# VH-VL binders against Protein Skeletor, isoforms B/C (Skel): the designs that were tried, part 4

Target 1, 133 residues: Protein Skeletor, isoforms B/C (Skel), of Drosophila melanogaster (Fruit fly) (q9vgy6r287to419)
Amino acid sequence: LAFEVRWAVAGESIVVQLVAKLEPNHYMSFGISPNKNISQMIGADAVVAWVDPQTGNGFATDYFLEGKAQCSGGRGACPDTKISEKTNSIRLLNAAMVNGYSIVTYQRSLAATDRLDLPISITGAESVVWAIG

## First folded at step 17 (VH-VL; from w4 with light chain D49A)

Design y3
Fold by OpenDDE, fold request of step 22:
Order: C-alpha cells, then structure tokens, then sequence
Structure y3 (fold): chain C 133 residues (1-133), chain A 119 residues (1-119), chain B 106 residues (1-106)
C-alpha cells in the first residue's frame, strides 16, 4: 500500500494531489487533524477522493469526521454538505488514472471557510490524517 | 508584480503545429495554474486548458480533442501551449493567464500571441 | 457546460452615465467574475467573486448577484471605460466566458 500526498501553497490557497493505487470501490482520504500535535481522526477536516476507472471521472468530497462511523443523519464521518448546506470548500482541479494509480488534485483555502473546516498553518507544524479504504 | 510575457506572433500553414510560450516573473510560478485562453478575431474568449507546473498536471477543454498540449518548465518559469493540426479556425490571439484558485478568476494575463493559420 | 449569456450585446452611453451589464448563467455558480478588454489589449480582471474589485479598479465599478444572475455596474462612465466586458465562471469544466457586452460611446 502506497499513498502519496503532494502539496503546494499558492497565495491563500493550497493545492493538494493525492496518489494511490486503489482497489475497486476504494477511496483515499487526506485531512487536517484538529490536534496539531497528533494525528486525530475525530474532528478532522478531510477530503475523500477517488477516480472511476471506467469513466475517468474524479471525485473529491469535503468531509468532517465527527466520528468513525458511517455518516447517518449528518452524524459520523460525513460530507460537509450533509451536516450543513453550502459548506463544501473543496474544489476538484483534476483527476486521472495513470498506470493503475488514482491521481486526484484539489484546491482548498488555507483558512477555514466554514465551521467544518480547519485552517492550515504554513509556518507551524500540522498533524494530518489519512486513510485508504 | 506578476508579469506574463508571451512569445511573438506566428504564421502557420494548415496541418502544422504551433508552440506558444509564456514566461512568468515577479511571483511564484510552480504552484499556480497557468491557463491558456484564445480569442478569434472579433470573437469572445475560449478556455483551452491549464497546467499546474509543480505537479505537471494539465487539464484540457475536450473541444480540442487532444490537439492541445500544455507543458511547463519550472526552471525557466515558462508555460507552453502547443496546438497541432492547425486549421484556419485556429487563427486567434492566444493568452496565457494565471488563476487565483480561491475564487477561480484570472488575475494576470499575458499580452497575447497572434497565431495566424492560412494557406 | 455552463453557458453565460450577457446582455445587452451593446450598450451605447455617454460619459457620466450609469452602465448596467447583466450576465446570466445556465446554472448556478458560486462565483462570477468580470473582465474588461480594450482593443488590442488582453483582458483585465475587473470584479472577482461577484462583488470584489480587482487590484487597481476604481470604485465606480461594482458587481452584484448570486446564483444565476449577476450584474456589473459602472456608476459614472469615464472615457476610458468604453470597452468590452466579459463575465466568467469556473463552477464547472470547462471554464466559460460570456459572449461580452460592448460599452460604446453614444
């Protein structure tokens, strides 16, 4: 299992590229921990991404990880928009399947855009969360 | 201040290819998407595609059906747009433009490069 | 694709008059942007995210709108304001522009 995260800061934005060889119907996730010192899933602001190998369409969904359970009634690991409307802060820039690897590139603000987002510091250390599943 | 300086005008025959360059200065190059937008004489603006240099990731308008290739050279802060199988309809001014991601608009533009396709 | 329709196609006004330009999107967009283009020049960013003036843009330029309907207003036209104005979106690929509104001197 290999999961590569690339990023670059562009002004007030950060561009992130996720690369992984995903099994069918799997996703890759990357996010910011609510605790700057440790990787903490609960409370994390994460992106869930995947590429449809048949169509080549990519997806990058803004998630808030209130819990580890599957999203239900806006509780658990949920897309932001299922918790509160108009809280999507993730912009999909590109997606591709190359040699079996899913590559998803997205942009987000360094600053939190809404209450479900965590800001990203470019001067201090950040703890991150990630998953393949 | 960011400046985008493009290569000079081109005159091409149908079926040939053209490669236009766009050199950036005064700011970060690698992390910003560099777009190409063209404008036929007396017409509007048409988006062609972009590249994120640091990732060497490009996205294209499917309208061009693989005729366009956008590349970047980080060492020279230069983006390139190559358009092949040129047609008379490709006669246009081609612009490079940098995108400000947060809002999705083009905050800086090159001066444009006129490409004339004629037999 | 999201089609942007600008109106009117041409707006003939005199210096000092108020100009109102419209841009309608075929579907809802998060942000709408406006550019000014003068003959022989590249487009210049004018308004971004519906209502924010780009760097160096005079206060007489303003933008408003949300969803599918957006407006660019020039409160009092100056001679240098006579140009073509384009709206633009990125909400969906491909990026698209309106067909433009030409503001010309009456």
Amino acid sequence: as target 1 above (133 residues)
Amino acid sequence: QVQLVQSGAEVKKPGSSVKVSCKASGGTFSSYAMHWVRQAPGQGLEWMGYIIPIFDTAKYNEKFKGRVTITADESTSTAYMELSSLRSEDTAVYYCARERYQYGYFDYWGQGTLVTVSS
Amino acid sequence: EIVLTQSPATLSLSPGERATLSCRASSSVDYMHWYQQKPGQAPRPLIYAASNRATGIPARFSGSGSGTDFTLTISSLEPEDFAVYYCQQWNSYPYTFGQGTKVEIK
Scores: ipSAE 0.929, ipTM 0.960, lowest interface PAE 0.5, mean pLDDT 96
Fold by ESMFold2, fold request of step 22:
Formats: sequence, C-alpha cells, structure tokens
Structure y3 (fold): chain C 133 residues (1-133), chain A 119 residues (1-119), chain B 106 residues (1-106)
Amino acid sequence: as target 1 above (133 residues)
Amino acid sequence: QVQLVQSGAEVKKPGSSVKVSCKASGGTFSSYAMHWVRQAPGQGLEWMGYIIPIFDTAKYNEKFKGRVTITADESTSTAYMELSSLRSEDTAVYYCARERYQYGYFDYWGQGTLVTVSS
Amino acid sequence: EIVLTQSPATLSLSPGERATLSCRASSSVDYMHWYQQKPGQAPRPLIYAASNRATGIPARFSGSGSGTDFTLTISSLEPEDFAVYYCQQWNSYPYTFGQGTKVEIK
C-alpha cells in the first residue's frame, strides 16, 4: 500500500508531509543518510512519526538510527534498528487520520541543532532513507 | 522582497459570509504556512488558522469551529479565508501573515482587510 | 490554550525615557515573539525567540526572559516608538497573543 513523502524548502527549513496506512504499533520515518552515495536506514538522522488511532494525537520525534533497538516514545517496538534518541529539533504542524491513512506534517531546520543532527545541505546532494515498521 | 496584498474592505449583513484574499509576490508561496489573524476595533490580535498551500493542509483555531475555511491557489499565489454565519462581533481587520517556520513567528503581513458586520 | 498577560495595559512616557513591558504566560513557553503595531498599520516583527531583533529593528529594542516571564525593553524612547506592542507564543495551538501594551506620549 502507499507511503507518500512530500517535502519542500521554505527558507532555512524543510517542511515534510508523510502519508501511510499504518498497522497498530507501527510508524513511518523519513531521514537523511550519512552516506550520500547509498541510502541506508542505519546511521541515518531521521524523523519518526505516527498518529495514535485512539486519541488522534500525532507524534514526530527526531532520532539517530543505529543497530537493533526499542523505540522511545511509547507506542510499540520499532523495527530491528537501534536508535539513540535526540533532543527534539522538529515541530509538528498537523496530524490526522483520513480513511485509515495517517497523515503527519512537520518542519525541520536545514541546519543541525544538536550533536546528533546531521546538517541538511541546500547546495549539495543528500541521500534519503525511509521505512515503515 | 515579499509582499502580501489583500482584497478591499467589505460591509456585510449578519448571517452572511465573507471571503478575503491574500496575494503573495516577491518570494516562494507554496511551501510557507499562510496564517490569518484578526483584530476587532480597539482590541488585540486573534489567531484564526493557517494553510500550507503545497500540501493543501489547514489548521483552525477551535474558537471558530466550522465557520472558517482557509484555502490556497498555487497557480495565482493567493490564499483565501472565508468566515460564515457572520455576527456583529466579527467586525474586525483581517490580516494574512507568513510564518517563518524555525521559531514560528510572522515575518510578513498583509495590509489588512476591514470587514464590517452591520447590526 | 496558553494565555499571555501583558502589563501594564498602558505606559504613558516621554521621549528619551526607558520603557519596560512585561508578558507573562500561563505555562512555560520555549519562544516568545514581540510585534509592534502603529495606528492604521499591520503589526511588524520586533523581537523573535525572546531576545533576537528582527531585521531593521534598532538596538534600543531588546528582549529577555524565559519560562513564563518575558520582557521587552526600549532603552530610550523615540517619537516613532509610540505604538502598541504584542507578545506571541508558538508552543501550542491555538497561537495566542497578549492583549497588548500601549506606549503613549505623556
């Protein structure tokens, strides 16, 4: 089934919308790979997002992804990827569920804001990663 | 330089609706959240909602529950705010304002549109 | 909803005097923004993220504070500074503004 990512640059920020049908305790993610030549989830700087179907509340949290891990943030286990939780450097703009699709809209700065953020270049190429887990 | 130009003043009867336009020029339109803020005579500022044109995604202040619709037309770089079931207390100047996302403040404002609801 | 309470409601001062405007939030906010509005004009950004001057804002304007208590200071009032000042929070929807502090000529 469809997982859609849209994004655009707005000054010093990138605004992102993630759309997917998610099973309970699953999430969607979108991130920047540390290796510009290879897209990979491990070692990536990523935003993990979901909508709680019981409350309708949305969540978006930035992580640095490494190895197998349990998620922080309360719903269910992540995929077999270990993550190091970062200070939240993003702002959730909207969250909704429509016809079973979870929709999360957030912004993120193009510049790193803590030691685990990888800077996003607007003048160079970046590799991206994505997953549903 | 970014400019936001709004439609002209309007006089309306209670129970009717009004649609105010906000045309952007001099910069990127579609990726920026465009907000609407109103100001009743002699009063402060009140946030109404926003739209992100490229995603067609809007969010509203619950105070206006069901009375406000915010839309955008990317091809004309124009945002719209429609307020229905007008009451005398809706008499105000209505502003559009562009958000700078990193800190969430409004860096550019339209000139304002006076909407007068008689009665 | 986060309520922003500005004080005083009106400051009556002469040019050259120092103005101190307060904004208190009902719960902690990460960033407070300040806007200036002159009669018949749209608001303009003055201070963003508590203490940073917006583009073109003179050095006599400064902002400070954190948590629930924020202050805007005008070190020496000029004639063009007589206006209404609003604080604004970003932490949660709905976005809210303070009710304003009018700075007027005594």
Scores: ipSAE 0.368, ipTM 0.735, lowest interface PAE 3.1, mean pLDDT 79
Fold by ESMFold2, fold request of step 22:
Order: structure tokens, then C-alpha cells, then sequence
Structure y3 (fold): chain C 133 residues (1-133), chain A 119 residues (1-119), chain B 106 residues (1-106)
């Protein structure tokens, strides 16, 4: 169903809001593609986010997607994709559910902060990736 | 240089409402969380909530039980905090403060607005 | 809600002395921030993320700690350092401040 991403620069940080109507146990993700000319999940630096409908608690975790995948369609990672969880200090700012929509707001730095972070450009076009799963 | 300028002091009666403004200049307004923090006379600091203007997303300290409303006007770079059903214990200086998202601290503060609630 | 307990409530010292201010959290905190507030003024940031000095803060101010125990140290008090100091946590909502430590002239 519909997936909306809003973001803006705030000094050395980017603040991001992810909005989607998620089925139970599903997540939304947003990141930058390593290939600036096309969007692809492999090699992407992504945040995976969801809201627990029972508790209202939100989650946002920074991942680096690696591996060889032949992903069909535009819905996300293929079965052969390896996901490496990053220990970055991505900060969850807000989480809510409104009319069945999950809303997660978080920040991350514009510059790479560890081996798996990809820097976010503010002077040129960026290829982005997104998925629901 | 970022500057936050708040509206002037207010004297209010119990049961009424007050709306304090915070005008930002010298930097980007819409993408920064603007927080409200109050300080009763002789007491410490108490976080009330924030808004991120570009997302029109606000979060509140539940201590205020729906009495606080935080809004923003991007066209004037102004954030507002409205506190309703005022009580004498709401007498305080109310500050706006801008969040620096890395680590989550307040890098710029308004000068404060004294709100006095008395009959 | 994470409760921050500062000690001592009042620290009475002379200029040139070393001040050590404590902030204890009721549960583990990733980042602790410190603010200085002089009478009639808004707070100003001193130390962010436990140990980093904010812009324009002189080297006599330092911070340390992790987990539940954090300290602010003023190595040699200057007359302008007599103020109230607050710690602040960002680990979870609601964001909370300590009750403050007043540093005053003995």
C-alpha cells in the first residue's frame, strides 16, 4: 500500500519520516543506493522501521545490505540478500499509528560514521531505495 | 547566527489559556525540532514537548494530559506553545529550545517568557 | 521515565577551587548533557554526550561518565562559574533534567 518518505537537512543531520500502512509483522525501509544512477537494495545503507501495534513502540535500525541478489520487482531485498545489522546511533525521534498508518521519525548523520555507512549527498542527486516487507 | 525570540510576559487567570510564540531567525527553521521547556520559580527545568515544523509532527510530555498544544508556522518561522486550563502551579518561565539532532541536546534557547497565573 | 538525581544540591566553594558535580540516572543512559544557567538567563549548553564541550565553552569544564553515573568538573572556578548546573538525558521520552546543583561562593 502507500509508502511516503519525507526528509530534510538539519545541520549535520538528516531527519526522516517514514509513513506506511503496514500489515502485522511488516516493516518499511529507506536508504541510499550505492549506485547513484539506479536504485538497488544490494549494497544499500538503509534504515528498517516499524511500529509494534500492540505496544505502540517504534523501532528504527540501521542496516547495510550486502550479497548477490537478483531481485524481481521493486518491493525490496531478494531471498539471497545478506543483511548486516549496523550498530550506528541512529536515533528514533517519534513513532505513532494514525488511522492504521505507521509513522516513524528518526535522524541520522549526513556523513558516514562507520565502515558500513554511506554518506548522504546534499549537493547532488542521490539514488534511494525503499521497501515494504 | 541562530536566534530565538519569544513573546512577552503574560498574566493569566486560572482556567484560561496562554499561547507563547518563538520566532527563529538566522538559520533553517522547518527541519529542526523546536522544544518547549518550563521552569517554575526557584525550581528546575521541565520538558513539555516539541514540534518538527516540516512534518507537522508534535510529541508531548503526558504529564500535561492534553493541556499543551505545540504548533508551527513555517511561513513566519514561528513555533507556538499553548497551555490551557491554567493552574497556579503553571506559573513559570517558558523557554523554546532548538534540538541539535546529533546526540539530542538543545543548542539554542529563547530568552524565556514569564507566565504568571493568579486570580 | 528516567529520573536524574544531582548531588550535591549546593556546592559552596571559593574561586580557584575544583568543583565536581554528580548526576545519577535511575537507569542506563547513552548520552548525558549538561547546561549552565545564571540568574535571569536561559540555560546554555556546556557539555554534550557526556564529555564533549559545546561551542565556546572554556577548557576548565569537562565531563565524564557512562551508564548511570556522570560527572561535570570545573577544574578551577572563575567568578562567572557560580551558577546552577543541570544534567539532561535523551535516552527515552519524556526527556528529563536533573534538579540542579547550585555552585555558590563560600
Amino acid sequence: as target 1 above (133 residues)
Amino acid sequence: QVQLVQSGAEVKKPGSSVKVSCKASGGTFSSYAMHWVRQAPGQGLEWMGYIIPIFDTAKYNEKFKGRVTITADESTSTAYMELSSLRSEDTAVYYCARERYQYGYFDYWGQGTLVTVSS
Amino acid sequence: EIVLTQSPATLSLSPGERATLSCRASSSVDYMHWYQQKPGQAPRPLIYAASNRATGIPARFSGSGSGTDFTLTISSLEPEDFAVYYCQQWNSYPYTFGQGTKVEIK
Scores: ipSAE 0.423, ipTM 0.761, lowest interface PAE 2.8, mean pLDDT 81
Fold by OpenDDE, look of step 17:
Structure y3 (fold): chain C 133 residues (1-133), chain A 119 residues (1-119), chain B 106 residues (1-106)
Amino acid sequence: as target 1 above (133 residues)
Amino acid sequence: QVQLVQSGAEVKKPGSSVKVSCKASGGTFSSYAMHWVRQAPGQGLEWMGYIIPIFDTAKYNEKFKGRVTITADESTSTAYMELSSLRSEDTAVYYCARERYQYGYFDYWGQGTLVTVSS
Amino acid sequence: EIVLTQSPATLSLSPGERATLSCRASSSVDYMHWYQQKPGQAPRPLIYAASNRATGIPARFSGSGSGTDFTLTISSLEPEDFAVYYCQQWNSYPYTFGQGTKVEIK
């Protein structure tokens, strides 16, 4: 199991590329911990991404991890838009399946754009969360 | 302060290929998507594709059906657009343009490169 | 693809007059941008995200709209404003531009 995260800062934005060899119907997730010093899932601002191997369509969904449970009634690990309307802050730039690897490239603001986002510091250390499942 | 300087005009025969360059200066190159947009004489603007140099990730307008290849050389801060199987309809001014991600518009443009395809 | 239709195709006005340009999208877009292009020059950004003036753009330029209908307004035309104006979207690939509105001197 390999999961690679690449990133680059471009002005007020950060571009992130996720690379993993995903099993069918699996996803890869990467996000910012609410705790600068510890990788903490609860309260994290994360992106859930995957590529449809049949269509080649990619997906990158803005998530807020209120809990570890599956999203229900806007509670748990939920897409931002299920918690509050118009809170998607993730822009999918590209997605591809190459040699069995899912590659998703997305952009987000360094600053939080809504209450469900966490800002990313370019000068300080950040703790991150990630998962494949 | 960002400047995009493109290569000179090209005259090509049908069936041949052309490769246009776009050198960036005055800012970060690798992290910004560099787009290519063309404009046929007296016509509007048509998006061709982009590359994110640092990731070597490119995306294309499917209209070109694989005839377009966009590459980048980070060491020289130069993006390239190669168009193959040229036809007369490909006669146009080709622009490179940098995207500002946050809003998805092109904040800096090259001066354009005229590519003429004629028998 | 999202088709952007600009109107009118040509707008003939005199300096000092108000110009109103329309851009309609075939589908809803989150952001609409406007560019100005003069003969022999590359386009330059004019308005981004519907209503924000790009760097160095005079206050006489303004943008408005949401969903599928967007408008570029030039409150009082200056001689240097006579050009072609394009709208542009990125909500879906491919990026698309309107066919342009030519603002010409009457």
Scores: ipSAE 0.916, ipTM 0.956, lowest interface PAE 0.5, mean pLDDT 96
Fold by OpenDDE, fold request of step 22:
Structure y3 (fold): chain C 133 residues (1-133), chain A 119 residues (1-119), chain B 106 residues (1-106)
Amino acid sequence: as target 1 above (133 residues)
Amino acid sequence: QVQLVQSGAEVKKPGSSVKVSCKASGGTFSSYAMHWVRQAPGQGLEWMGYIIPIFDTAKYNEKFKGRVTITADESTSTAYMELSSLRSEDTAVYYCARERYQYGYFDYWGQGTLVTVSS
Amino acid sequence: EIVLTQSPATLSLSPGERATLSCRASSSVDYMHWYQQKPGQAPRPLIYAASNRATGIPARFSGSGSGTDFTLTISSLEPEDFAVYYCQQWNSYPYTFGQGTKVEIK
């Protein structure tokens, strides 16, 4: 079991690449903790990503983790757009399945673009959240 | 400030391959997607693909998949576009262009490289 | 793919006149971008995200629109503005461009 996160800053944007060998119907998630000192799931701004092994299509969904429960009525761990319209801040750049590994590359702004986003500091340390499930 | 300088014009026979280079200077190379866009004489612009050098991750227009290869050399800040199995229809000016991710437009362009495919 | 249709194909105007160029997308796009291209030169960015002027672009250039309909406006044409203008989108792959509008001198 391995989950690799790569990133690079490009101007006002950050490009992130997630790599993991996912079981069928599983996802990988990576995000920013609302607490810069500890990894805190509640309140995190995260991306949930996966690759369809049949089609090769990739997915990267912008999530806000209000709670640990599955999204219901816009509460819990929910896609941003289910909480508030037009709050998707994640741009899928590429996705591939290579030797059983799902590789998803996406871009987001360093700055928060809406109330469900957390900014990423390039000068200070950030705490992150991640999950495979 | 960012400048993209491409290799010189090429004349090729059908069935051969061409490799065009694009050297970047004046800014960060590795983290920005470098795209290739071509323009046939008197025609519009056609996107071919891009590479993100730092990840060595490339994406292609399906129209060219299997025939185009985009690579990058971070040590020289140079991107390459190789097009194989050339046809007369591939005669065009080929541009490299850097993308500004936040909006998805091309903020810097190379001067273009004319590739002529003729018998 | 998202098809971008520009109109008119050719726009013949005199210096000092107002130019209005249209770009229509086959599907809704978040942003539309505009480029200017002169003969023998590479395209250069004019407008990004529908209404923002790129670096160094004069105030006489402006953009507007949303959804599927976008417009590039040149309030008062200068001699150096006679060129071909392209719109471009990214919402889905592949990146696509309009077929271009040629602004020529009358």
Scores: ipSAE 0.929, ipTM 0.960, lowest interface PAE 0.5, mean pLDDT 96

Design y3
Fold by ESMFold2, fold request of step 22:
Order: sequence, then structure tokens, then C-alpha cells
Structure y3 (fold): chain C 133 residues (1-133), chain A 119 residues (1-119), chain B 106 residues (1-106)
Amino acid sequence: as target 1 above (133 residues)
Amino acid sequence: QVQLVQSGAEVKKPGSSVKVSCKASGGTFSSYAMHWVRQAPGQGLEWMGYIIPIFDTAKYNEKFKGRVTITADESTSTAYMELSSLRSEDTAVYYCARERYQYGYFDYWGQGTLVTVSS
Amino acid sequence: EIVLTQSPATLSLSPGERATLSCRASSSVDYMHWYQQKPGQAPRPLIYAASNRATGIPARFSGSGSGTDFTLTISSLEPEDFAVYYCQQWNSYPYTFGQGTKVEIK
């Protein structure tokens, strides 16, 4: 029922905390839309995160979404989506499961570190995307 | 310029507790992880844990977790470390250190607080 | 827990000499950091992510290595370089430091 994103700038980095009550085998995702005026998943720079309920281990992996896909929540399947994994974009800081809520804390650089890594503005508005899957 | 100023030296008896403060100035406090590291006389450095003040999220070295509590007060830009059930081997200089998230190292350190545990 | 073993424990050298300090990790480490500590002072950052000098660190300090083996080099020792040096890993909790290498005047 709830998905919370908390974030703050710390120098050249952004620290992000994702909190959600996940169904089994589901994950949280959060990203930056390439278009500041609308939220879209195609071309988004996204992190997929979850906590393994058996071990308590956390996972956070970055993706750059490419291809021709549209997705709207609440009703069904997304179209086909191409994804590209990125390197050295994300560092997991903490993970926990508390009262059924999965909590993942990670950091990411504000500046792009490769060509699939979108820079984050600290002086203007950013469009964001998110999903539970 | 970022500065971390710690509370003064303490002399404590075994079995008591100590609470060391670390006040930050000259920069953003709440979004940076504040770590605590101790150094027994003539020995190396031991990581104790951290807090990220804005998330009120703390993580502890399991060696110390049962006895250590790390907190922060955003309104005064101050982090605290409390160590309970003190033993003579807890005699050390206690440092606060700010994490620079890029690669994860400590860019600013407090001056250190000597805690002496003796009868 | 990743154990960091520094060698030598003590390195006795004269000003102008080259110092080579070693840090070996018990398992592979993505990022190794180095700190310098003088008596009565807090540690200060020296090298981060194996080979990058922290701000204000002179060019005579350099770092190298990957995996389990990391090296700090001081190309020509200055009087202010006689101190204790610590390596530190950031790969997994708990974060750990090496036991230190003391660089002292011969």
C-alpha cells in the first residue's frame, strides 16, 4: 500500500532510501526520467532494489532502460523493454526488513560516470519514475 | 570549511556508560553518514558504526552493537555515541568521522575524545 | 570480516629515501583507502580508491593495487612523513583497518 522514497544530496552524491511492503519475490525500483516534463521509463536511469526475506541481504542494481516500452500501473503487463546494466553507479549502504517493510539505502553519483548514467540536477526539477514488481 | 568538534575527555569507572558528542559546522550535516572509530593507546583503529541523521538509520559493528548506541540531533548538527557497561579495555580515543560517499572514505575527522576507564 | 594485514610493522628510513608499504586483504576488495596519523592527531585521508590522492596530498604519495594486494609509496621521504599509515577497506561490513605501518627516522 505504501512506497516511500527518501533522498538527500551529500556533496557529489545522492543518498537514497527506498521503503516498501513488498509481496514475495517482488522488488522496488526508482529512477530518473530523461524528460524533465514527463515521467517515462524508456531512457530512464533506474535502480532495482529488494531484501531477501530469508537472509536479510539487500540488493541494489542499476539499469538504463532502452527500447520502445510504455507501462502504466494498476492494470497489467508492460510492453517489451530493453535494459542495459551499468557499472560502478550504485553502492549499497544498508538493507533491512522491519515489520514486513523492506528498507534499502544506497548512494549514487550526481554526475554521469558512463554514457548510460544520467546526471542528476541539484539546481532544477527532476522527473522521477518508480515501480513495484 | 567543515569542522567536527568533539566533547572533552572523560574518566569513567567500569560498568558505567559514556556519551561522546560530535558537533559539525561549516557544511551539511543531516545527509552525511557520521561514523565512530576508536583507537586504544598504542593500537590501531576500530570501526564502531554510523548514523545517517536524515534517515535516522544506524548500523553497528557487531563487536560493539550490544553496548553502543549512535544517535543524532539535526537541530544542533550533533552526533552522539554512547558506550555502556564500560570495561578497562574500552580505554581509547574515540573519533567521529564523516563519510564521503564517493568510494566510501572518511574525509573529515573530529579531534578525538579520550575515554579512560579505571577504578 | 575482511582482515587487512600491513607490512612491514615498522619501516626505519632516512629523509629522501623511498618508502613502500604493503596492505594485503584476506579476500578481494573493490576500494582500498589509506590514512596518515601523526602522534596526538586524528588520522587524515591520504589515498582513496587505491590510487587517488585526497585533497592537499603531495605528489610524492602514490597508491596502487587491486584485488587483495595494495601498495602505498612515498617517493622521497620528507621529515613530516614520519607517521603511522593505515589501510582501510570499504567492501563489506564491518569496515576494517590494517594494524598500521610506522614509518620512523633511522
Scores: ipSAE 0.433, ipTM 0.762, lowest interface PAE 2.6, mean pLDDT 81

